# Ledger of designs, part 5: VH-VL binders against Putative dimethylsulfoniopropionate lyase DddL (dddL)

Target 1, 232 residues: Putative dimethylsulfoniopropionate lyase DddL (dddL), of Cereibacter sphaeroides (q3j6l0)
Amino acid sequence: MHSLSERVEQLRLNDCPDWLYLLHEFDALYRQGSDGGSRPIRTHRKRVRDSLALIVEANPAVNDRPPEVKPVTAHLGRALDLGERGAVQGMSRALARVAGRLTWEYGYEKVPKALARKYAYCEILGPRGPICAERLILGFVLFAPSTTYPQHSHKDIEESYISVAGAWSENDAAVHAPGSLILNRPGLEHRITTGDLSPCLLAYAWTGSEERLNQPGMKLSSPRKARIEKGI

## First folded at step 20 (VH-VL)

Design L01 (from K04 with light chain D92N)
Fold by ESMFold2, fold request of step 22:
Structure L01 (fold): chain C 232 residues (1-232), chain A 119 residues (1-119), chain B 107 residues (1-107)
Amino acid sequence: as target 1 above (232 residues)
Amino acid sequence: EVQLVQSGAEVKKPGESLKISCKASGYSFTSYWINWVRQMPGKGLEWMGRIYPGDSDTNYAGKFKDQVTISADKSISTAYLQWSSLKASDTAMYYCAKLWDAWSHFDSWGQGTLVTVSS
Amino acid sequence: DIQMTQSPSSLSASVGDRVTITCRASQDIWYYLNWYQQKPGKAPKLLIYDADNLETGVPSRFSGSGSGTDFTFTISSLQPEDIATYYCQQYNNRPWTFGQGTKVEIK
């Protein structure tokens, strides 16, 4: 038979303290207000925290992804500066330590023209990595100033956003405080509108079936098509 | 208030067709999966499958695939469970149930439809 | 398919007794476990979701615990209205599966 192939040790979360510290900040972010708010929000926060604790305890694999940028990522440095001055500064500092390793991408099959230069996502924990997990996705979304982003519910996942930096509103409501959560549940639509002076950085979490979370290349249709499918 | 109201009990002979219903109210019917659960006499609960009425996407447990058809009419907020040819072994109580969220637990149940199939 | 095994299958206890029911999953399901109560002639009713969260309106004598493969459901002080069959149910993977049930009766 053939000679044994070269074996290298798999990098794991405990070998990567900056990634681990970022996950600690996610736990802190979802703990804020965990005893208050509506029952759906409290339940969702607990699910994210419990899932994250189970993942961290398992010491998952950490796989490099090639860094990638999008036009909006020119705003990342300012978003991190703003977040460092706020109530969730620990998250902003932890993210800054890994900023050069982030893989920014679009969450649409065909990105709307109005959004192409104004938003992008990066995954930090999930099926694609860099921190590998099957039953939770964590990441960030970055918006340019003066962005309107329509949210759509998913039939198989729950999605939440929590403010890290910048001014934004939900469905034309008042500007959200840091740590406030938007929960994207079935039957409710959310519209995110960012202020006109500064970029906006949100943390996000997806909870859902392992099958759905592991679906490769999952993308939304354009906002107009998605709005028609929702009967609007 | 979420309500799931099922059609009445059925007494049938083997080989006959049957379509039972579950009418939903008190929530956005097209935004939640609705599920069917079987309970054979003296037995436990078995998940049969589900439908997402917004796009008619369906999932079946393997043992029920090709044995029943799950459908919905979103204009009247009603889900259906259908057999083309009943067997005596289809004698059971059938429940519809709604998920509380996108995927986790059944917080609302219909009252059940007893189906009796005997020669 | 994930198999859910409850123990015991049946029990009798006196009013006021502590009742414990266990549920074992054939693989790791994290906290993706629910408990339902079914009284004779009635539809199942959710009591506990995500292993340890009490559903709204459910009396505090009911509780749940566990993670991974081993889960426990407890009635701290059995009442006459608690006569029912109790089912665990996993939602980790489709098909979602239930335990075989535990029938609880008063001695």
Scores: ipSAE 0.675, ipTM 0.848, lowest interface PAE 1.6, mean pLDDT 86
Fold by OpenDDE, look of step 21:
Structure L01 (fold): chain C 232 residues (1-232), chain A 119 residues (1-119), chain B 107 residues (1-107)
Amino acid sequence: as target 1 above (232 residues)
Amino acid sequence: EVQLVQSGAEVKKPGESLKISCKASGYSFTSYWINWVRQMPGKGLEWMGRIYPGDSDTNYAGKFKDQVTISADKSISTAYLQWSSLKASDTAMYYCAKLWDAWSHFDSWGQGTLVTVSS
Amino acid sequence: DIQMTQSPSSLSASVGDRVTITCRASQDIWYYLNWYQQKPGKAPKLLIYDADNLETGVPSRFSGSGSGTDFTFTISSLQPEDIATYYCQQYNNRPWTFGQGTKVEIK
């Protein structure tokens, strides 16, 4: 009885329509809208789109990760409902289809207790999967109402957030709505706050060197550094 | 406006030590990589290495590893390139350059420092 | 290290001519390619980044195209002030490497 070791064929993106459609929504998200006259924003959006196109064309491996939930994921349903009513409804619907397959993480070795209940992120595309890529990271960040995400920066990584659902602010500069894009240049210190009425769901993209994206080194800024940068 | 101002031309003998400078202004010095690029007479451009002044992280091209030292002084927004012992083959123009982000293109260049090493 | 092969090494053209320079990478570098202009006695200047993006303040007669291993730099109408050596540069992997340069002269 030759045990036909069923060679579990490696799944590819083209075999996974729900993931593929989600990536199309990311493409649309970074294709649509104004750059606000900003060269860095324009450049970043183009990089995300161009990279994504190349990745999709290559039909990357899909390695399904074990689903993991965090306390904040209790708010995901409401976030998705809100997203479906907004400017980014396609993204919300696409995400909903794969919601049960998401691996939610903290990204830090030590997460403050207060934050642990109000924050999580999930990678969709990147070195950690499920869609394998080395030169781009795409994912989502979820915040509970009344959340303060501590000040931090990303060395050698450029980050963008696009609002899917909820209201939020970065560095107390503005209130962002669904469809709004904010760019964090490498090394830029930033803090995020959310409103008290609804959860906040952000799509995010990271660009950088392959080396750095594989080892992003997520660290919260020391209070001292934050003070120095504020000139205090 | 971003400006990189390099130290003046140097004439040295083989075996001598040298430290040249690149003073940056018009941006956050600690937030962007400063790079050094060599151009030998009549030749092309060679990336030597870089420093991130915020934490003094450094990277070198293999060819220049242990041949030169890149450093920075945050207090005066200045990057340095130094040799412990110069060779005739070190005769070249040396440019400092700032990265636009952290990995892509050099958006600003110093005017260059000519180093001549002759016996 | 990634090798960048630039062609031609030198060219001479008339004012108003279309000039084309090519750069080939030894491996796939996606769109991670920049083009610089260096005039005699001056530092290099960025013209094109990410294969096809014109740097701010650069005249529209300059353009770039390509992806993967083959890239093209074009001057649609050569001007006297364009006399320079042009370099491609990859940033896919460190060490970053430049092409050998193309010297552009005017007849």
Scores: ipSAE 0.892, ipTM 0.943, lowest interface PAE 0.5, mean pLDDT 94
Fold by ESMFold2, fold request of step 22:
Structure L01 (fold): chain C 232 residues (1-232), chain A 119 residues (1-119), chain B 107 residues (1-107)
Amino acid sequence: as target 1 above (232 residues)
Amino acid sequence: EVQLVQSGAEVKKPGESLKISCKASGYSFTSYWINWVRQMPGKGLEWMGRIYPGDSDTNYAGKFKDQVTISADKSISTAYLQWSSLKASDTAMYYCAKLWDAWSHFDSWGQGTLVTVSS
Amino acid sequence: DIQMTQSPSSLSASVGDRVTITCRASQDIWYYLNWYQQKPGKAPKLLIYDADNLETGVPSRFSGSGSGTDFTFTISSLQPEDIATYYCQQYNNRPWTFGQGTKVEIK
């Protein structure tokens, strides 16, 4: 009209091929359903893939986040090297291309001293991640060697983890190969224990009500809170 | 294996109070939302609200907020729907239903409780 | 509130006929749609979740499809035991809402 003021056009996913390629690797990671698994696992995998497809099709906004590191991120290079030699090497390569842009976090509560140097997570897609979405959260969790991390289920969230690199066990039971999935369902809690020799990188997905996914406090719960609930 | 067994039919007068029950078995009662659904005579289904028995968190559809109270007693795995003062328009079938997971669909339903309110 | 509109409100068909019911949401609900069957005098029963997934034990003659705002429920070959009212239901936003129902009868 009268006044002229140029604004930088909003970046969208199709303008950001390295982010888009990373999301294609998430789709590939969750695509494996024909080899069995329980009905809850197959249903969850399909929900993640269907939700991701709808998000990608909508060409969502991509907003910069300041890169952040944590002590555990010193292990990221080794985790990516391990992932490149494994079943999900495409994911490791795609993640490597954006590694310098990641925002690593502990969550919204204080972290026990024992874990402060041993884990962190980053959001890739979600309400606060660089790829904006309101009905799905995708990201990565990085663990140092010899780490135990307790988890508990959420009343409005379904959460999964898939191994990208490194050895881990669920409830100290079995060592999981890359591509294996933990599903956090109501009534079942999980404890992640990583091997002694190498870091462990997991991809994660959250599905659930939009209200719950957008709440500030609905990220990873503090390890102290989870420990207290399990110790009674 | 999962069962939701509701209390029996009720015949009441306007202004009376009422509490109907839904007893759950075959799963971890405190780990899943229990929902209440109304069906007025000859009409469709209406979601009324729900409770998470683990922490007593409740949600209501707007038209039922302040009209009913949803509660649970986790020691006996029972959810409740309660009116402090019944109206003739409360005449309906009431179902309880369990979500399959944290949020998505009702895979188990109670047999229903018929509530009749008439003078 | 998200309005769910089913069409038709009732229908009558012969045994063996293909029956189609549609459900339209007032806004984009992705795949967050379920289908329930309610036989006369009985509680509702889940048939299909997330638009196109059959619940365990549901006969393969039942199917669903769609996403966004337009959804379809199909009985490929109507049987006498399929006399019921069918409801779609969205879980995109609270309050969860149902369609008004489609009564299916055999002529």
Scores: ipSAE 0.644, ipTM 0.831, lowest interface PAE 1.7, mean pLDDT 86
Fold by ESMFold2, fold request of step 22:
Structure L01 (fold): chain C 232 residues (1-232), chain A 119 residues (1-119), chain B 107 residues (1-107)
Amino acid sequence: as target 1 above (232 residues)
Amino acid sequence: EVQLVQSGAEVKKPGESLKISCKASGYSFTSYWINWVRQMPGKGLEWMGRIYPGDSDTNYAGKFKDQVTISADKSISTAYLQWSSLKASDTAMYYCAKLWDAWSHFDSWGQGTLVTVSS
Amino acid sequence: DIQMTQSPSSLSASVGDRVTITCRASQDIWYYLNWYQQKPGKAPKLLIYDADNLETGVPSRFSGSGSGTDFTFTISSLQPEDIATYYCQQYNNRPWTFGQGTKVEIK
């Protein structure tokens, strides 16, 4: 009944160099532009880096997760190729080394039909991800071409996205440069729209209260979603 | 500019009810938690609880649960702290405060409302 | 609840002196610690967030350090306008808790 891995010593981050190298690329990604940008963006970047450093120093457990694919993951190879040729090629190379071990999932309790074939996310570090942590979540979101993804603000977390590959726009504004950060703070709404010729891969980070980050099911409340789920 | 303007000082007798207010401006009232902090005379600061005005979600510190009611009226961007029956031990300064972000630190404070409860 | 213990409870120092206040948490709170100043008769004011980040408009003589359970707040050269009570505050878990405060006076 048990997998072979349950019969060996508990793996720790220092036993898993490809995971560690991926986290080094996350640190580098969030270090870029640390002296620029708005105060909220600079503060968020520092929190992600400081939290990640504390987690890495603690040599956390690494737990197996069954690999899982979604329809959009057919685009992953192309996204990694694009990222390797761009400004953040180290991230793409590091992610490629663990690509076969990723658990892709949806972020909604019920996935919208329009998005079922066009997006998925994977957690790298967090309560559910292979690298165990309770006070930071890191991962990737993959979008098919021609995708519109609505973002909603969250009560107790701060969420950022950084482009690894592909073209995207925020709230129908101009296409963002590679390495640009979208910060999803309270009171601001974001809509991500991807170009029609290539997939888009974003790195993400969540900082927030430990209670919120550790909720089972990964459901995040919004006023719009909560109203739809109640009172009907 | 973010502003939190509280109602004026109150002098009350034990057993009376009271509702004090905190009117917010300069930000999206429904998108941030608003908090209440007590300071008894000559003492330090105690977090009492908070409300998320967007959906009325409320949290209380254990010692204040069932002792006060926190509420909000989002149509006038105002949060409230209420007692149904004041005690002499409720004599204190009461502050409302807003978080800078979703969860980390209080960057804006009201001026305080002094509540005096005496026989 | 997370207990926050400040030391000392009060101090007197001369203008120009270096002042150090210590805050200890009853459990590991990472860097989730803020420092507030409260002048007599006024609301608290944020000085330091996330243990070591200076809030906008706060003079550079104020600084903070530490992580985990032990934190330090420093005024490098005490000024007359720094007469206040200083509070540390954790935001690791609810309820948010403050230290008991450190009253700073000029000799």
Scores: ipSAE 0.723, ipTM 0.864, lowest interface PAE 1.3, mean pLDDT 86

Design L01 (from K04 with light chain D92N)
Fold by OpenDDE, fold request of step 22:
Structure L01 (fold): chain C 232 residues (1-232), chain A 119 residues (1-119), chain B 107 residues (1-107)
Amino acid sequence: as target 1 above (232 residues)
Amino acid sequence: EVQLVQSGAEVKKPGESLKISCKASGYSFTSYWINWVRQMPGKGLEWMGRIYPGDSDTNYAGKFKDQVTISADKSISTAYLQWSSLKASDTAMYYCAKLWDAWSHFDSWGQGTLVTVSS
Amino acid sequence: DIQMTQSPSSLSASVGDRVTITCRASQDIWYYLNWYQQKPGKAPKLLIYDADNLETGVPSRFSGSGSGTDFTFTISSLQPEDIATYYCQQYNNRPWTFGQGTKVEIK
């Protein structure tokens, strides 16, 4: 009885329509709207779109990761419900279809106790998968109500957030609503706060070198650095 | 406005040490990579290495590793390129350049420092 | 290291002519290519970044195109002030490498 070892064929993006449609929603997010007259924002949006197009065209491997939940994922249902009411309802619906397949992570070796119950992120496209890419990372960040994400910066990574659900602020500068794009240039120190009524769901994109995206080295800023940056 | 101002031309003999400078202004010095690029007489451009002044992280092209030292003084927003022992083959124009981000293009250049090494 | 090959090494054209320079990478570098202009005795100046984006303040007669391994730099109407050497540069992998340059002269 020759056990026909069924060669489990490597799944690719075109074999996974739910992931493909989610990527289409990312494309739409970065194509739609205004850059607000900002060259950095315009450049970043174009990079995300162009990279995504090249990745999709190449029909990348899809490596399913074991689903993992974090305490904050208890708020995901509400965040998705809220997202479906807003300008980016397509993204919320597409994400909902793959919600059970997400691998939620902290990204830090040592996450503060207060943040451990109020924060998590998941990668959709990137070096860690499930959609394999080396020069672009796409994913989501979930915050519980009344969250303070401590001051940090990304050396050698440019980051953008597009709000999907909830009201939140970065560096106390503005209150962001669904559809709002926030760009964090490399090395820019930033802190995120959320309101007390609703969770926040953000789509995020990271651009950078392949080397850096494969090893982001996420670290929170030291309290000393944070004070210096605040002029204290 | 972003400005990179380099030190003046140098005439040296083989075996001598040299340190040239690149003073930056008009942006957050500690938040962007400073790069050094060599151009030998009548030749093209060669990336030598870079430094991140915020934490003094450095990267070198293999050809220039252990041949030069890149450093920075963040207190005066100045980057340096240094030789311990010059060779005649080090004769070239040296440019400092700032990255627009952390990996892509050089949006600002110094005026260059001509280094001549002759017996 | 990624090798960048420019063509031609030099060219001479008349004022008003269309000038085209090509750059080929030894591997696929997506759109991670920049173009610089270096006038005699001056530092390089960025003209095009990310293969096809015109730098601020650069005249519209300059343009870039391409992706993957083959890239093109174009001057739609050559002007006297365009006498320079032009370089492509990849930033796909360190060490970052430049093409050998294309010297542009006016007849």
Scores: ipSAE 0.921, ipTM 0.960, lowest interface PAE 0.5, mean pLDDT 95
Fold by OpenDDE, look of step 20:
Structure L01 (fold): chain C 232 residues (1-232), chain A 119 residues (1-119), chain B 107 residues (1-107)
Amino acid sequence: as target 1 above (232 residues)
Amino acid sequence: EVQLVQSGAEVKKPGESLKISCKASGYSFTSYWINWVRQMPGKGLEWMGRIYPGDSDTNYAGKFKDQVTISADKSISTAYLQWSSLKASDTAMYYCAKLWDAWSHFDSWGQGTLVTVSS
Amino acid sequence: DIQMTQSPSSLSASVGDRVTITCRASQDIWYYLNWYQQKPGKAPKLLIYDADNLETGVPSRFSGSGSGTDFTFTISSLQPEDIATYYCQQYNNRPWTFGQGTKVEIK
């Protein structure tokens, strides 16, 4: 009885339409909208699109990760509902199709208590995503209402957020609505706050060197003592 | 406006030590990588290494590892390239250059420092 | 290290001519390629970044194209002020490497 070890053929992106369509929604998000006259934003958007196109063309491996939930994911349903009402409804719907397959993470060795129930992220495409990529990271960040995400920066990584659902602010500068893009240049310190009525769901993209994307080194900038005093 | 101003030309003998400088202005010095690029006479450009002044992180090309030292003084927004012992083969133009981000293109260059090493 | 092979090493053309320079990478570098202009006695100047993006303030007669391993730099109409050596540079992997350069002269 020759046990035909059925060579479980490696799934690729083209075999996984739900993931593929989600990536198309990412492409659409970074294609649509104005650059606001900003060269950095224009450059970043183009890089995300060009990278994504090359990745998709290469038909990368898809390795489903074990689904994991975090306390904040209790708000995901509401976030998706809200997202379906706005300009980014396609993204919300595409995400909903794979919601049960997401691996939500904290990204820190020790997550602050104040964030443990109010924050999580999931990688869709990247070194740790189900869709394997080395030169681009795409994913989502979910915040509960009334969340303060502490000040931090990303060395050697350029980050963008596109609002899918909910209102939020970065560095107390403006209130962002769905469809709005915020760019965090490498090393830029930023803090995120969310409103008290609704969860906030952000699509995010990271660009950088392959080396840094594989080891992003997530760290909070605020001293521990200061964070504790703020309950974070 | 971003400016990188390098120290003046140097004439040295083999075996001498040298430290040249690149003073940056017009941007946050601690937030961007400063690079050093060598150009030997009549030759092309060679990336030597870089420093992130914010934390003094450094990377070298293999060819230049342990041959030179890159450093920075963030208090005066200045990057340095130094040799402990010069060789005749170190005769070249040396440029400092700023990265636009952290990994892509050099958007600003110093005017260059000519180093001549001769017996 | 990634080798960048630039062609030609030198060229001479007339004012108004179209000039084309090619750069080939020893491996796939996506769009991680820049072009610099270096005039005699001067520091290099960025012209094109990310294979096809014109740097701010650079004349529109300059352009870049390509992805993967093969890249092209073009001057649509050569001007007297374009006398320089041009370099491609990859930033896919450190150490970052340059092409050997193309010297452009006017007849």
Scores: ipSAE 0.883, ipTM 0.940, lowest interface PAE 0.6, mean pLDDT 94
Fold by ESMFold2, look of step 20:
Structure L01 (fold): chain C 232 residues (1-232), chain A 119 residues (1-119), chain B 107 residues (1-107)
Amino acid sequence: as target 1 above (232 residues)
Amino acid sequence: EVQLVQSGAEVKKPGESLKISCKASGYSFTSYWINWVRQMPGKGLEWMGRIYPGDSDTNYAGKFKDQVTISADKSISTAYLQWSSLKASDTAMYYCAKLWDAWSHFDSWGQGTLVTVSS
Amino acid sequence: DIQMTQSPSSLSASVGDRVTITCRASQDIWYYLNWYQQKPGKAPKLLIYDADNLETGVPSRFSGSGSGTDFTFTISSLQPEDIATYYCQQYNNRPWTFGQGTKVEIK
């Protein structure tokens, strides 16, 4: 009986139609409203669309990641049902077809106890995969009902969120329109608060230099550390 | 309205120290990188480095690392470019510039500071 | 470091002429390219960002195109006030680098 090294041909995006169809929905999501927003928002939307087009055209590697769940993922089915009723129904349906393959994780070095059961994110495209890219990160953030999530600005990247499902507010102002974009630029801080009865699903994008998007251990420090450093 | 106002022209001798300034207004100084760009007489533009005034993080182009110091004083919204010992080859126009966002393009420039270093 | 090569280094053209400047990157920079105008004694001014986006307040006779390694800047109808040196600049990787410049004059 001989032991052989496993030699597996590299899967590519064109071999993975459900991933490709999900990326088409990201393109559609970032195309929506592109002529009507502020110049920073229009520029960001175009960057995400242009970057995504370049990535898709290159037929990138797809590296499966082991599926992972978090406590909040018990809400995913309901979030997908809600998204199916909204203006971004195609996104919800495309996400549903890959839902069992998602790797949910936390975006902090240590997860604050207040958030441990109330949020998680998954990367769809980026340095960690499954769709490999060095110059764009796309994914989803899922929140339980009654969740407050403080966003911190990043000095070297541009981050956006787009509503897929659920009720939520930005800095205590309601955002109701599916496809509306929150742009987290330098100098602007955002706080996300979700409604009491339904989970909330947001799509996100990060743009920035390849160097910054590929840095090992790119995760936020604990909110408690940030408050202590401010003298609060 | 974003403005970057630089200190006036300098005439120096080799070996002297110099610190030139870039005073920012019209935006959140601590939230955007300030960059320094050199233009030697009759030559093109060279990025020297940058500082994020919010936390004093700095980056330098390799040829300028250890040749200059970039700093900022956020209490007066001012960035600085500093030499401990000038050389004749430091004769140039120096611009400060603000990025429009976190990483992409320079949308606002200072008027420039001419530094002349000669015997 | 990414080298940016502009062509030509200088040109003379008549008012109304179409002017084309090219910029080649030493490696793939996607659309991470900007174009600046610099008039004598003045700081550079941004004209085009991300290869093809016209900055606010810039006349529509200016345009840019390209992706990857080859980029083009065009003035569709040269005007007297367009006498300047034009620079491309990449922001794909630090250090950010500029082309050597193209001096445009009226003949």
Scores: ipSAE 0.745, ipTM 0.883, lowest interface PAE 1.3, mean pLDDT 87
Fold by OpenDDE, fold request of step 22:
Order: sequence, then C-alpha cells, then structure tokens
Structure L01 (fold): chain C 232 residues (1-232), chain A 119 residues (1-119), chain B 107 residues (1-107)
Amino acid sequence: as target 1 above (232 residues)
Amino acid sequence: EVQLVQSGAEVKKPGESLKISCKASGYSFTSYWINWVRQMPGKGLEWMGRIYPGDSDTNYAGKFKDQVTISADKSISTAYLQWSSLKASDTAMYYCAKLWDAWSHFDSWGQGTLVTVSS
Amino acid sequence: DIQMTQSPSSLSASVGDRVTITCRASQDIWYYLNWYQQKPGKAPKLLIYDADNLETGVPSRFSGSGSGTDFTFTISSLQPEDIATYYCQQYNNRPWTFGQGTKVEIK
C-alpha cells in the first residue's frame, strides 16, 4: 500500500478565486478617480497598478495564514456593512468573502494600551502573505470609533490609504470619505483620528524596496519628535 | 525649488585628506536620502553610497565601502563625502543627488565637484 | 550586482531623425529603470523614470518603454540641443547601477 503522499500542491493565485477577485478590486480602486493633479499620487497609483499586474501575471503562491482576530475585529461587520453602501462597495463585498481567513495583527512588539482594542491591520498581498509578493504590500487597516492612531512615519516606504468605510482624518487636515485616497510620502509624519459614530476601514498599499518591505520596522514617533513637528 | 550646491574644485596630492560638501535647500533635508555618484574622466556614472540625514543612516556600494565616508550635518542641511587618504585614482567628478522618494530616481543633482589628485 | 548593458555606445544622426537606445538588465527588474541625459560639463538630468514616465519639463520627443530585462529610450525627432550622453539606471537592487552610456552626436 504505497501511501501516495499526496504532494499537497502549492496553491497559487489562480487556484484561489476569492483572493484573485479581491486583488481585482484593489486594481479597480487604484484605477478609479482622479489623482487630483498630484504627480506623487499619480505616480504611486501607477506603481501600485503596474506592480499588481506583474504579480498577478506571475500567478504567485498563496499561503494561507492562520486566521487571527483582534478586539477591534468586533467592528469589522459594521465596517463592511458601511462599505457596501459607498463608492467602493465592490471592495467591501470582496473583503467580506475572505473575512474569516484574515490574519489581523498589530505590527508592534508592544501595542499601546490605547490601541489594543481599537486598531489592527491585515496583509492580503506581501512578503507575509497570504498572496506572496516582495515589492508590494496590500492590506486593510481597521479602526474602532474614537480612535487616535499616534504619530508615525515610514522612512523608506510610501504608503497610501483608500477609504472603504467610515469617516476619518489625517493630521487634522480633512475628513475623508469612502473612495478618498491619502498618500503618505516616505518620511512624512502622520496621525490618524476616527469619528465617534462608526468604525473606519482603510485599504492600504506600501511601496518600497524589497528589503524594507520585508522588514518595515513599524515604529511610533517619539513624543518629543511629535511635539517638535507640531511646533509645541 | 530644490537645490543642491556643491563645494568647489579640489586639487590635491596623493595621501592628503579631503572633505567635499553638498548643501541642500528647498525641501526637508532630513526626510530624503542624499546620494553620491562618481564619474571618472571620460567614464560613466557610479553610485557610491547614500545617507539619510534624519538619522545618519548610510549605505555604500561595495566598491566604495571603507574607501570613503559619507556624513551629514542636518543643522546646515549639508552632506559630505570625505577621504582619509587620496589616491591618483580618486581623480573624478563627484555629484551629490537627491532621491525623489527613497529608492527610485534622482530628481535633483548638484553641479558636481571636480577632484584632481596628482603628484 | 545588476549589470546594465547599454547599446549603442555612440551614435550619430541627423536633425529630425528618430534615435533609439537600448538597455538590457542582467536580471528581471520589472519597470525599475530610469533614463538620464548628461550634456558636456553638466550634471545628469532625469528624463524618464519608471521605464516610461516623462519627467516634468522634459520635451515630449523623449520617451521610454520596456519591462523585465529589455528597455528602450527614444528621441522621436533629434534636435541640436539633444547632443549629450544618455544613461539608463536600475533601482531594483542596491547598489544602483548605470549603463555605460550612449553618446549622441549630430551629423
């Protein structure tokens, strides 16, 4: 009885339609709308789309990660419901299909107490998976109502947020709605705040070097630096 | 407007030390990498290394590692390239250049500093 | 290190001619390629970034194309002011490397 060790064939993106369709929604998200006359935004959007196209064409490995929840995920259902009402309803629906397969993380060795119940992120595409990629990270960030995500920056990573659900602000500059794109250039310090009525769900993209994306080194800015930048 | 202004031409002898400068203006000096590029006479461009002035993080190409030192003074928005002991083979044009982001293209260049090392 | 092979090393063309320069990377670098122009006695100037994007203020006669390992730089109609050496540069991996350059002259 030759135990046919069923060589568990490595799953690839084309074998995982729910993940593939979610990536299509990311593509659509970064194709939709105006760049607002901004060259950096236009360049970033194009980079995300072009990278994603190359990744999809290569039919990357899919390595499902163990699902993990965080306290904030209690708000995910409401966030998805809200997202289905907005300009990016396709994204919300696609995400809902894989919601049970998400690995929610904090990204910090020590999560501030104030964020422990109000924040988490999940990677969809990137070095950690489930969709394997080295030069692009795509995922979601979830905030509870009345959240302040402290000031931080990414030295060698360019980051974009696209609002899926909820109302939120960055650096007290504007209130963002579903479909809004916010670009954080490398080294740009930013703080996020959410309203008190609803959770916020953001799609995010990180671009950078392979080395940096594999070790993003998420760090919050020191309180001193934060004060200096605020002119206090 | 972004400007990179480099120090003037240098004529040195072998064995002498040298430090050339690149003063930046028109942007947040501490938020972008400054790079040094060598061009030997009649030759192409060679990336030497870079510095992030915000934290003084540095990277070197292997060829230039331990051959030169890249530094920055953020108080005066100036980057430096220095040699402890010059060689005749160090004769070249040296450019400082700023990255548009942190990894892709050089959108701004200094005018170059000609270094001549001769006996 | 990634090697960039640029071709030709030099060319001479007439005003109004189409000029084409190629760069080949030693490995797949996606679209992580830039093109620079260097006029005699001047610093390099960015013309094209990310393989096919024209830098602000650069004339539309300049263009780039390609992905993976093979890239092309084109001047659709050569002008007298285009006399320069052109370089490709990859940023897929450090150290960043340049092609050996193409000297463009006018007949």
Scores: ipSAE 0.920, ipTM 0.960, lowest interface PAE 0.5, mean pLDDT 95

